# VH-VL binders against Apolipoprotein N-acyltransferase (lnt): the designs that were tried, part 42

Target 1, 229 residues: Apolipoprotein N-acyltransferase (lnt), of Prochlorococcus marinus subsp. pastoris (q7v0g7r236to464)
Amino acid sequence: WQTNMPTREKTNFKNQFINDKLISAQKIALSNDAKLLITPEGTLNNNFNLNFKSKIRMLAGGFRNSKNGLRSSLLGYQIGDKTYSSFIDKHRLVPLGEKIPGFLNIFSRGLSAVGGIQPGSDSRFFKWKFTQPLAIAICYEITDGFKIRNAVKSGAELIISAANLDPYPRKLHYQFLSLARVRSIENKKDNIIISNTGPSGLISEEGKIIKLFDPNTEQNDVVNPNFSI
Key: E = the ipSAE of ESMFold2; O = the ipSAE of ESMFold2 at other seeds; V2 = 0.75 times the mean of E and O plus 0.25 times the DockQ between their complexes.

## First folded at step 18 (VH-VL; framework fv_rovalpituzumab)

Design i6 (from j5 with heavy chain G31S Y101S; at its last look DockQ between E and O 0.69; V2 from the best seeds 0.00; counts 0 for: pae E 3.0 > 2)
Fold by ESMFold2 at other seeds, look of step 18:
Structure i6 (fold): chain C 229 residues (1-229), chain A 121 residues (1-121), chain B 107 residues (1-107)
Amino acid sequence: as target 1 above (229 residues)
Amino acid sequence: QVQLVQSGAEVKKPGASVKVSCKASGYTFTSYHMHWVRQAPGQGLEWMGWISWYSGDTNYADDFKGRVTMTTDTSTSTAYMELRSLRSDDTAVYYCAREPSEDWSEYFDYWGQGTLVTVSS
Amino acid sequence: EIVMTQSPATLSVSPGERATLSCKASQSVSDNLAWYQQKPGQAPRLLIYGASTRATGIPARFSGSGSGTEFTLTISSLQSEDFAVYYCQQWHRYPITFGQGTKLEIK
């Protein structure tokens, strides 16, 4: 039946569940010698902390509180971290032009549904210490080819596309995949796609889908993207 | 005192299924995994897989995928392992085993007493 | 999968003497290696984890060494209760695997 539990008790159970999921994922990743674990947009609750020290570098979709309000972010955990040590915030796009294509209009309406999220920096460049630079696209940000191009020009060697496509029709899942392929082609960089209910996989620098997992299934797997030398 | 207490011995016919229980007591229950390991008579140890207590995630060894189901009941601190389509070579002692808390390294500091499952026609 | 090969299959040694048991992995397992003792009718007992760290309550006569692919369990002064089967186990890669065992028996 219904969960009529207090909000704080619901949060504690959810955090334990998420920690279990992350430990399971890290065990599988370590068993396959993975160097980076990536989770979809919105995987972590706001102000989430691990119950454990991370054993693998992890980019996890989540939220953080900032001076200007709540941010949707990809949160970076180094080995040994219980709290993220780096981040890149999702930023809001203002559609250009007087005529908005129906596809882009759908994403714009999705942005409005987020409610309390504040925009972050325009830059899609993300660099950890001692780790390759990345170009990050969170959900609708995949539509902004110029910002992703700028991140690649700044030295990003791999594109990470993280999304929560659960609120969107399946048609847009395909279009998200197509946009990710375009970003890979125009920048000549591999693109890792991580989504919760949509496409997840690896796209080559030529736009070829190297590996694509079935949508709407829970999956953990290791991919080996190509990097520039 | 940490203790893992398993259900009693069972005799089954080929084609049947068996469900072994493992009740944990004597410590604060962790969110980590419970493992199952079996040992055929006079033979070595064979890892079957693990189950996550809270999330229900499982990782089964390939030899058992399709025939094994692991579950937990956190309200009773009990883990279950069900093996279906039993064969005579499934005759073994089945152990539950706990990984250490806090570091989730996959060595086993506590073991159940074992449950003998005999499959004979 | 990583195959763990123990040698010898049976080791006959007198009480008070030193026993050396070998475990070889088919691929590197770093130090993700544990040793267990098992007596007839009993569950395995953890002796060593992390290749060289003694578990709580394990006598100092048990020691482990090695890393990568070759590991050794040493029992420096055998007691009568030490005659059992010993298993190594890796947790570096799934599936988790055990060696086939070394039986340590009285000469």
Scores: ipSAE 0.505, ipTM 0.817, lowest interface PAE 2.1, mean pLDDT 77
Fold by ESMFold2, look of step 18:
Order: structure tokens, then C-alpha cells, then sequence
Structure i6 (fold): chain C 229 residues (1-229), chain A 121 residues (1-121), chain B 107 residues (1-107)
């Protein structure tokens, strides 16, 4: 699922709007026999609940409240859920260079204190019932090749790269895509890329771009990645 | 009581456009979709697509992609279907049809009265 | 595209008798099937959804059965107002498709 929606919109309108878009996305996914619906980083706010029971397994980018603060996460919805039942939290990384400080500063919604948000586990391995184990990279985490390789060595069969790249220039969008291709090549695993206003699509285990959606067009579409040993 | 009231019959020339309205009353929208279905004279029913009331998302049947535009105005509870580049085989009764608001299954529990669009030279 | 085929095209039955209308899908639609009645000059009216669930306000003489690819609408004791055209419809896969209709007429 790729969206082209400003992240600064009024929260009440956005929640109504996002529920309606999620129904539309699930209808299209189900009609194409999709097994998993994935949405970009930051799609759901921390108080968001579906106004319907999910009819498809969904990994949605969003925020969750934890004991010591707000976490940026991919949130897992099983069939029948109105609230998420699984999650993997974004892990804080130091910037690789001065060119990406805006990268780290602008990945928060609204009024947030950087010192109040705690990093999640540094493992990028994510295991669900009814899906293959996954290696997860949320936004800048794609820069940490060791953590992704460790997830693949632990059994992950597919890489999921999720981001909200709306606040970043096109150069960083291409950097994100290039890093996703490198992760696919070095681990010999397909990589599904889902971003809000940046690149979304499927990268093969050889690093080939099998499908890439127009980054400025809202789209829902089905890709069928290869699982490998 | 749910009610769907459509605009009146239209006569058009080939190549023109038509815009049919469907005003909904008697229910609260719950993030579900309005469908459009047409029926040529003496023929069966043909699904054209749906539009989401709140988000404006659409899903059009392939035969109508590029020629149809569906819109909504939630402030007046009205859905619109515009069909461009009309041809003689577009002569039909056009219906708006509501899917159930309690589950988002795509059967149609309420229908508009229909709008006859006639395309003739 | 899932093709919905109804049979017979026309069914002539006397009032008070039982009518059985058939709908066949070109591939499985599970129970994602609805039946509609349409009288001349009127919009379709929902009779049955989920293959077998009667819509609100539909008389008990209407019943639906079947799953997968074969479905049946039965009207157990025909009334004069039941003579109309009947359509089946699937919503299992896009595009949503309807059968071509069965005309139920008085013998």
C-alpha cells in the first residue's frame, strides 16, 4: 500500500479517512487473494483502532504506547482484530553522516520530545503465525546491514522495508531504494518496500527491481515475493 | 429508512458526457462504499465500480476505466457518477446501490430508482 | 472474471406451486452470493445474501441454498406478486458479476 497523504493533517479527520482507506485496501487485497497487507511507516497514530474487524493479516506502520514512552512500530493485525496483537518497534540508530540528520529529526509526528521516545529491541527478526519469518527495517534501519543479516541468519525468509519519506528530498528516496537493493543482494532474499511518498515495490534476491510503483501516486497492489532457503 | 434518490432521465449525443446523482438519506455512513450498476434495455445488470464516501477512493470495472469518474459530497450525502465519451451501447438505466453498513460485504441491500440515459444520434 | 449462469432462462409456473431457480458460477464464490428480484420499471430488490440468509422483510417462502459453484433459489408457494425476473450476484472477486436473469412467469 503506497499513500500520498501529508502527515500534518488534523488527527480526527485523518482517523476517519484512514479507516475508510483501510477498508478500500482490504477489499482490493482480498479480491486479489493477498495474504498480507503492509502499510508505510507512520500510517496509524498511537490511539488508532480500526472501526471494523480486519479481514486480512496486516502489518501497519504506526505508533504504540509503551511503559516508558511512545514507540514507532510496525503493528500486526490478525484476522478479526480491531487493535493490533503483535508489533516490532523501530530501533534508534546514530546518523551515518551529516547528510541524514533531517532523516532522524522528522520521523516523529506532531509535538514529540526526542528524549522521551525509547528505542525498541535491536533485533530485526519478526515471526508471526501464518506467515514466514520476516526481517524488518523501519526507515533508517535499512542502513544497518548487520542487523538485517542476523535476522536472515535466524530464519527470516523475506525482508520488509517500511518508511515514511514524505519530509525528505528525492536523493534520500533513491538512497533508501539503493540500500534496499543491497540488503536483497547480500542476503539473497526478496525485499518488499513500502513507503508513503517514496519508492514502493518488490526487489528480487539478485537486487533486480521486479516492480516499482510511481512514488507520487497512491496505490494498492499485490506482489508475490519468492521465498528461498 | 434508507432511501436513494437519483437524478432524472437524460438524452445525450454520442461523444457527450453524463453525470448522474444519487442522494442518500436515512442512515449514517460508516466508512463504506456506494456502487454503480447499469442495465441496458432488456438486458441484465453490469457492475461499474464503487466509491468510498469519506476518502473518495474508487475501484472501477475495467470496461469503464478511463471513461468513468465517481465522486461524493458528504455534506449533501450525494454520490455522483460521470460517464464520458458516450456511445450508443451506453444506453441503459444507471443505478446507485448501497452495500450493507454493518459488514462491508458487497451485496446491495438498497438501490436507487434508476436513471435512464439514452444515447442516440 | 467469474461468469454467473442462470437456468432456466424462463420458468413458467402456476400460482401456489414451487419454483426452483439455478445459478452456476464459473469458479467457486464460496457463499458470497446474493439473489435479487426485479419487476418491470423497478430497481432490483435484495432477497437473499450469503447464499442462504433472507434479507429483512422477505417472506419465508423465499429460500436460498448452495455454496461454491452451484446455488438455488426456491419459492415454495408462489404468489401473484412473485412473477418477475430474478438475478444472482457474486462478490467473491472483482469485477462483481450478475447472472443473466431468470424470468418467472405465470403458466
Amino acid sequence: as target 1 above (229 residues)
Amino acid sequence: QVQLVQSGAEVKKPGASVKVSCKASGYTFTSYHMHWVRQAPGQGLEWMGWISWYSGDTNYADDFKGRVTMTTDTSTSTAYMELRSLRSDDTAVYYCAREPSEDWSEYFDYWGQGTLVTVSS
Amino acid sequence: EIVMTQSPATLSVSPGERATLSCKASQSVSDNLAWYQQKPGQAPRLLIYGASTRATGIPARFSGSGSGTEFTLTISSLQSEDFAVYYCQQWHRYPITFGQGTKLEIK
Scores: ipSAE 0.354, ipTM 0.687, lowest interface PAE 3.0, mean pLDDT 78
ESMFold2 (binder alone), look of step 18: mean pLDDT 92; pTM 0.949

## First folded at step 19 (VH-VL; framework fv_rovalpituzumab)

Design f1 (from j5 with heavy chain G31D; at its last look DockQ between E and O 0.69; V2 from the best seeds 0.00; counts 0 for: pae O 3.2 > 2)
Fold by ESMFold2 at other seeds, look of step 19:
Structure f1 (fold): chain C 229 residues (1-229), chain A 121 residues (1-121), chain B 107 residues (1-107)
Amino acid sequence: as target 1 above (229 residues)
Amino acid sequence: QVQLVQSGAEVKKPGASVKVSCKASGYTFTDYHMHWVRQAPGQGLEWMGWISWYSGDTNYADDFKGRVTMTTDTSTSTAYMELRSLRSDDTAVYYCAREPYEDWSEYFDYWGQGTLVTVSS
Amino acid sequence: EIVMTQSPATLSVSPGERATLSCKASQSVSDNLAWYQQKPGQAPRLLIYGASTRATGIPARFSGSGSGTEFTLTISSLQSEDFAVYYCQQWHRYPITFGQGTKLEIK
């Protein structure tokens, strides 16, 4: 099976569309003195390269290849990058919605290959040069309060929740928001929520919704979270 | 060789709308955002906003939000700017202008020839 | 909105002399500043970008300097073709803004 010329042209158009969206977003972010641009889960396709050098630090939802298969990740781009220089992989996969090669045994314990669950093997703590430490939840990872708490105990100063909720009913979108509020309250940290079709906004460390964007519209906006320990 | 060729002059009544076109050639215009800038007679330059060719994203200056719509047609390499609810102080020359290739910094290295829009009752 | 203020409004000089045009920003624009020349009935022409870099094809007699809030365009030996209106422009913050212009006239 080779889906010939039309598939190749469709992939090129999608990449240019995404690059154009990112340039537009970076222009707006730079005009507002934003220090970090965050995009939802799955914004970038597999092995995506920018056709420009990033002008702002960016955490973009996307995919990367590893030895043991495709990973859903939040990819870190420093200023000047055309390829990501840092990443944090999604560890908790949503069944049937994400195809992976090979078998992953959800009942295994002890040392496991990529995708297994071990003490400390699926940390949600993320630190990279020139940013404060972060606690990262990709999609349903927000349901794992212990992993987020452990990232906060390790020094994370802000929770970032990135999701692609397009395949899911609106009721699950509200449940995602509720979980994000709980994570903010129990950890006393602000939570930035970025989703493609679901809720996006800022939740305070007290669980108050500071900003919430209409899920029916595409929006780019700047928020100023508190980086409290 | 880069060219930006705009549609011809127009005379409009207050309350009407105008749609100015800008045909791009001599470069891969879909790799740039297109900007629109106007100049009232004897006055300086006023930025109106930009449009992204592939994604269709726009960023309008506040003074024009609600009255301006920018669009592109990538099949004809043409950008459009429509200004609605015209009033006499909208009389101006309207320019399309492109940002530089491969830098996307927002200074304008090529400009259209300008389109005079006159609004008179 | 960042206000760009140019001075003088009109500068009368003779060919061969040096002209110095000033542009002040109400807030820092770093080096995100450009200069344009506009002759009657024509679109603006880019002269300088990044505060000090000449655009392709611009004669060496044009030079730009400055950073932050204060910028200068200098024309070191005026030619007859240089008599026009000059605008500065910032792209540091939206909206993009231009100065009100400096008219350079033959004395």
Scores: ipSAE 0.402, ipTM 0.769, lowest interface PAE 3.2, mean pLDDT 77
Fold by ESMFold2, look of step 19:
Structure f1 (fold): chain C 229 residues (1-229), chain A 121 residues (1-121), chain B 107 residues (1-107)
Amino acid sequence: as target 1 above (229 residues)
Amino acid sequence: QVQLVQSGAEVKKPGASVKVSCKASGYTFTDYHMHWVRQAPGQGLEWMGWISWYSGDTNYADDFKGRVTMTTDTSTSTAYMELRSLRSDDTAVYYCAREPYEDWSEYFDYWGQGTLVTVSS
Amino acid sequence: EIVMTQSPATLSVSPGERATLSCKASQSVSDNLAWYQQKPGQAPRLLIYGASTRATGIPARFSGSGSGTEFTLTISSLQSEDFAVYYCQQWHRYPITFGQGTKLEIK
């Protein structure tokens, strides 16, 4: 889902553009008997509604309003939905001003701080109707192995790692991939990685990269992970 | 009322290219994929692929990958299909066809009038 | 690729009678099937979608049935304007494919 967006009028153009891309992705997914469509972190705007009824279960990166402000989330759409019916909020925000030393601080602040995002709950366990339980890591949440382990102990059968790595240098892309491999190995669960400009693919429960797609390439593809050991 | 009006007939030599246009009116065309289907004289219908009006995404049938390019121009409400490296067996009537919006199921409720492309030496 | 096979290739029927056209898929297409009518020199015209739902403006004498791999188009009380070539089409899997056609002739 790696796209350039025009400046100004961005919200309306982005909505129409994103709806078209989602329909294209769902058509291809359905033709390949896919059961779940996953999009990168930050794909959908706040209060985004589909212009169509979803024909496939979809976990889409986006934003939602909560009583305490804006959340970065993975939004769950069931078959027939035009509005998300489930979500899991990003808990661990990028530690922009305190965790990145030196001259990179201003660069990272300019890229990551847009939108005034509030942290969500710290549970990484996600279960919705008609799908197996999942362990979810959004962006830097992959660094917290304890919370992923707890989701697996609670019954999660697959790890899904979603990120928007546009604002970050290539070194962080490789770190993201390495951490995803570690989470797969330590929990003995397959891990699906979906990112916009970084690595996307499937990592086995042994940490083997089963599929890895070229970064900066717009792709829709089907993978078949193991849901159990 | 919904209308799909295509460009006129063309005669081409083998190895040349052709670009067929399809002007849409009477509905919000940016909410649909536009499909292209061809029919050789006296024969059946062959799906070539689709293009998304707003995003520009395409899905080409394997038989045409590498030779076909589909584009849209939303400012003129026009879709284009270009077929390169023409062969004599590319002689056919080329149709643009619209899918319904609400269900986005891939049956075609409106068709252009067709554009005959003849490839001969 | 899902192959759509129509039978018969040609069907000769008198006006006022019933015509039954068959379409078989090489694998299940659920109900993702449409029927089209095409007259010489014209674009195809949608008759039936979803295997059994008539398109807007299609007379009630046209009906579709079937699911999975076998589908039927029935035209009751044939009219003179109904003599044409009929195609079935699936949209279950890419590539989208059409049957080879059944020509309905007056006799």
Scores: ipSAE 0.457, ipTM 0.802, lowest interface PAE 2.5, mean pLDDT 76
ESMFold2 (binder alone), look of step 19: mean pLDDT 92; pTM 0.949

Design f2 (from j5 with heavy chain T30D; at its last look DockQ between E and O 0.66; V2 from the best seeds 0.00; counts 0 for: DG spot H30, pae E 2.9 > 2)
Fold by ESMFold2 at other seeds, look of step 19:
Structure f2 (fold): chain C 229 residues (1-229), chain A 121 residues (1-121), chain B 107 residues (1-107)
Amino acid sequence: as target 1 above (229 residues)
Amino acid sequence: QVQLVQSGAEVKKPGASVKVSCKASGYTFDGYHMHWVRQAPGQGLEWMGWISWYSGDTNYADDFKGRVTMTTDTSTSTAYMELRSLRSDDTAVYYCAREPYEDWSEYFDYWGQGTLVTVSS
Amino acid sequence: EIVMTQSPATLSVSPGERATLSCKASQSVSDNLAWYQQKPGQAPRLLIYGASTRATGIPARFSGSGSGTEFTLTISSLQSEDFAVYYCQQWHRYPITFGQGTKLEIK
């Protein structure tokens, strides 16, 4: 019965909603002396700009337009930024023509259902101003131990695993967690896991789960990873 | 000119609930968060928490978690605070308070007039 | 929780004189400190934020100083309208906390 809503209103509501979420998260992070705020894969919509200057360094899951199409990325915001100044794109979308274990097939089908997303660079090493170098795995990429190992060999001191597990069953959430533990063990690096509806927390370099949050509850919490030299 | 107008005084019995409203006017933007602060008679100020206008996120002080619910209605620019399981020591004036929009620092440049809630047998 | 302690509890001063109010935090709050004035039956009124910045419309006789854990509010040349209760407030860490107040009264 209310049938016509201008595109401008729809866009403004989404922007205000996301900005409110980010400000809420930054206030809580600042109150806890956090140095880096990390959000799950796909948190920000395409070409999102903050309505405010970031007060904390933030690595946010989102999308960006590139020369060759839309990319799923972790977007880096420095203190004072209203638009991202750094990024690392998701590389692996759908590895067609390969034998994929049943777990990976479900991830691939879920990712292709999103559509319109192009693969990025295959490097998982991310050097970012004012933080230690990072190894980045976005969702499906956690399965590629070679790329993560190469980022660690290049100097990465921490693994960041970001995912959107909303379209996937609970069993795959557990498998994602298990893979993150393996990556921590084999590389001897802590791993911060950030997912929207799945496991989020901190895995030690020995593969121990230091902290694990309720996967089906929205949470904004602080963890203190151990950076290895 | 920013104005925060709260609902009128209420008298409640122990165990009841109260819901206080705070209508914002005098600016075109609702801001990010609305705060609630209470003051017992003859005593100081106690922060209760904040509510995000558009996302609905809340941050409650520990003393009130489990008993307080904050909500907003952006179509009427009104924030609400509900306090359940009232006790006699909840007798206080309840204020809504606005943080400055431009830097979202948590000092309060505008306050509602206050709503007296009296809890007695 | 950061406890804000104000002193003195009551300060008795004559109009035209200077009043100095103290606020001490149990932990550093950097400069995330505000001062409020409250008269009976009224909501608090913001005086100072960021430890030393006057809010819009606040007379120059009000000034704030300090950082970290110790802060002062100074009212030079006290006016009759300045007799009220004054609160400090930090927003460095949740929960947001206020001092217990200093009542400024006529000597």
Scores: ipSAE 0.468, ipTM 0.810, lowest interface PAE 2.2, mean pLDDT 76
Fold by ESMFold2, look of step 19:
Structure f2 (fold): chain C 229 residues (1-229), chain A 121 residues (1-121), chain B 107 residues (1-107)
Amino acid sequence: as target 1 above (229 residues)
Amino acid sequence: QVQLVQSGAEVKKPGASVKVSCKASGYTFDGYHMHWVRQAPGQGLEWMGWISWYSGDTNYADDFKGRVTMTTDTSTSTAYMELRSLRSDDTAVYYCAREPYEDWSEYFDYWGQGTLVTVSS
Amino acid sequence: EIVMTQSPATLSVSPGERATLSCKASQSVSDNLAWYQQKPGQAPRLLIYGASTRATGIPARFSGSGSGTEFTLTISSLQSEDFAVYYCQQWHRYPITFGQGTKLEIK
């Protein structure tokens, strides 16, 4: 699911609006026999609850409260869930170090809009009942090839790269896409990219862009990545 | 308690547009999409698409994509279906239909009374 | 798209007898199938959903069966008010499609 709305507008929207969008997305996904619905980073607001039982496994970008503060997460919903039953928290909340100074400068302009979010664990491996294991990168985390490689070594069969790129210029959108291609090549795994105002699509294990959806356009589409190859 | 009341019959020329209204009462809007289904005289039923009440998301059948626009006005509990570039084979009764609240399975437990649209050259 | 084919086109049966209506899908629709009754000048009325579950207020003489591609509506003891057109409908894949209808008439 690619959203076509700024991050600020998404954080201020009513829960009913979000529930309606999720129902619409699940109907379309079910009609196409999709096994997993993925939404961009930050799609769900804080304190969000589904007003329906999920009919499809869903990995939705959102926020959760923890004892250590608010987390930016991908939230896992199994079939029948109204509340998430699994999660993986964003770990790398700010750009690091010297490796890409120009990239870090540009991201610094947008990171202050996140507001009060605490880092989660550093593991990018996500094992989920009845679904093949996943490697998860939220936004800037795609730059950490070591953590993604470790998730693949632990058995992850697919890389999911979720981002909110709304605060960032288009040049960084293409850099995000390039990094996602590198992760796919080095790990020999397909990579599903989900962003709100940037690139979304499927990158093959060889680094080929199999499908790239129109940026800045709200879209729902089904892709068939290789889980076992 | 649920009631769907549609606007009255219309007679149109080819190339014109028609906008049918469907006013809903007696239920909450949580998890509901409004569907539109038409029936040509003496023929079967043809699904046209749905619209989400709050988000405005739509899913149109391919045969109508590009010619149909569905909208809602939540303040008046009214859904609208507009069909443009009318042809004589668009002559039909147009129904709004509601999916059940129990889940959002797409069978229709409540139907509007129907709106006859006649397109004659 | 999934084509729903109903048979027969017209079924003539005497009141008090059993009527059996058939609906065939061009590909599996699991149990995502509904049956409707329509009388002249009226909107369709939901009879059966989920292939076999009667809607609220539908008499027990109406029953549905089947799964996948083959479905049956049975009316076990026809009443005079049951003579109408019957439609099946799937919601397994978009577009949502209906059968062409079976007219149930007095023999």
Scores: ipSAE 0.427, ipTM 0.787, lowest interface PAE 2.9, mean pLDDT 77
ESMFold2 (binder alone), look of step 19: mean pLDDT 92; pTM 0.948

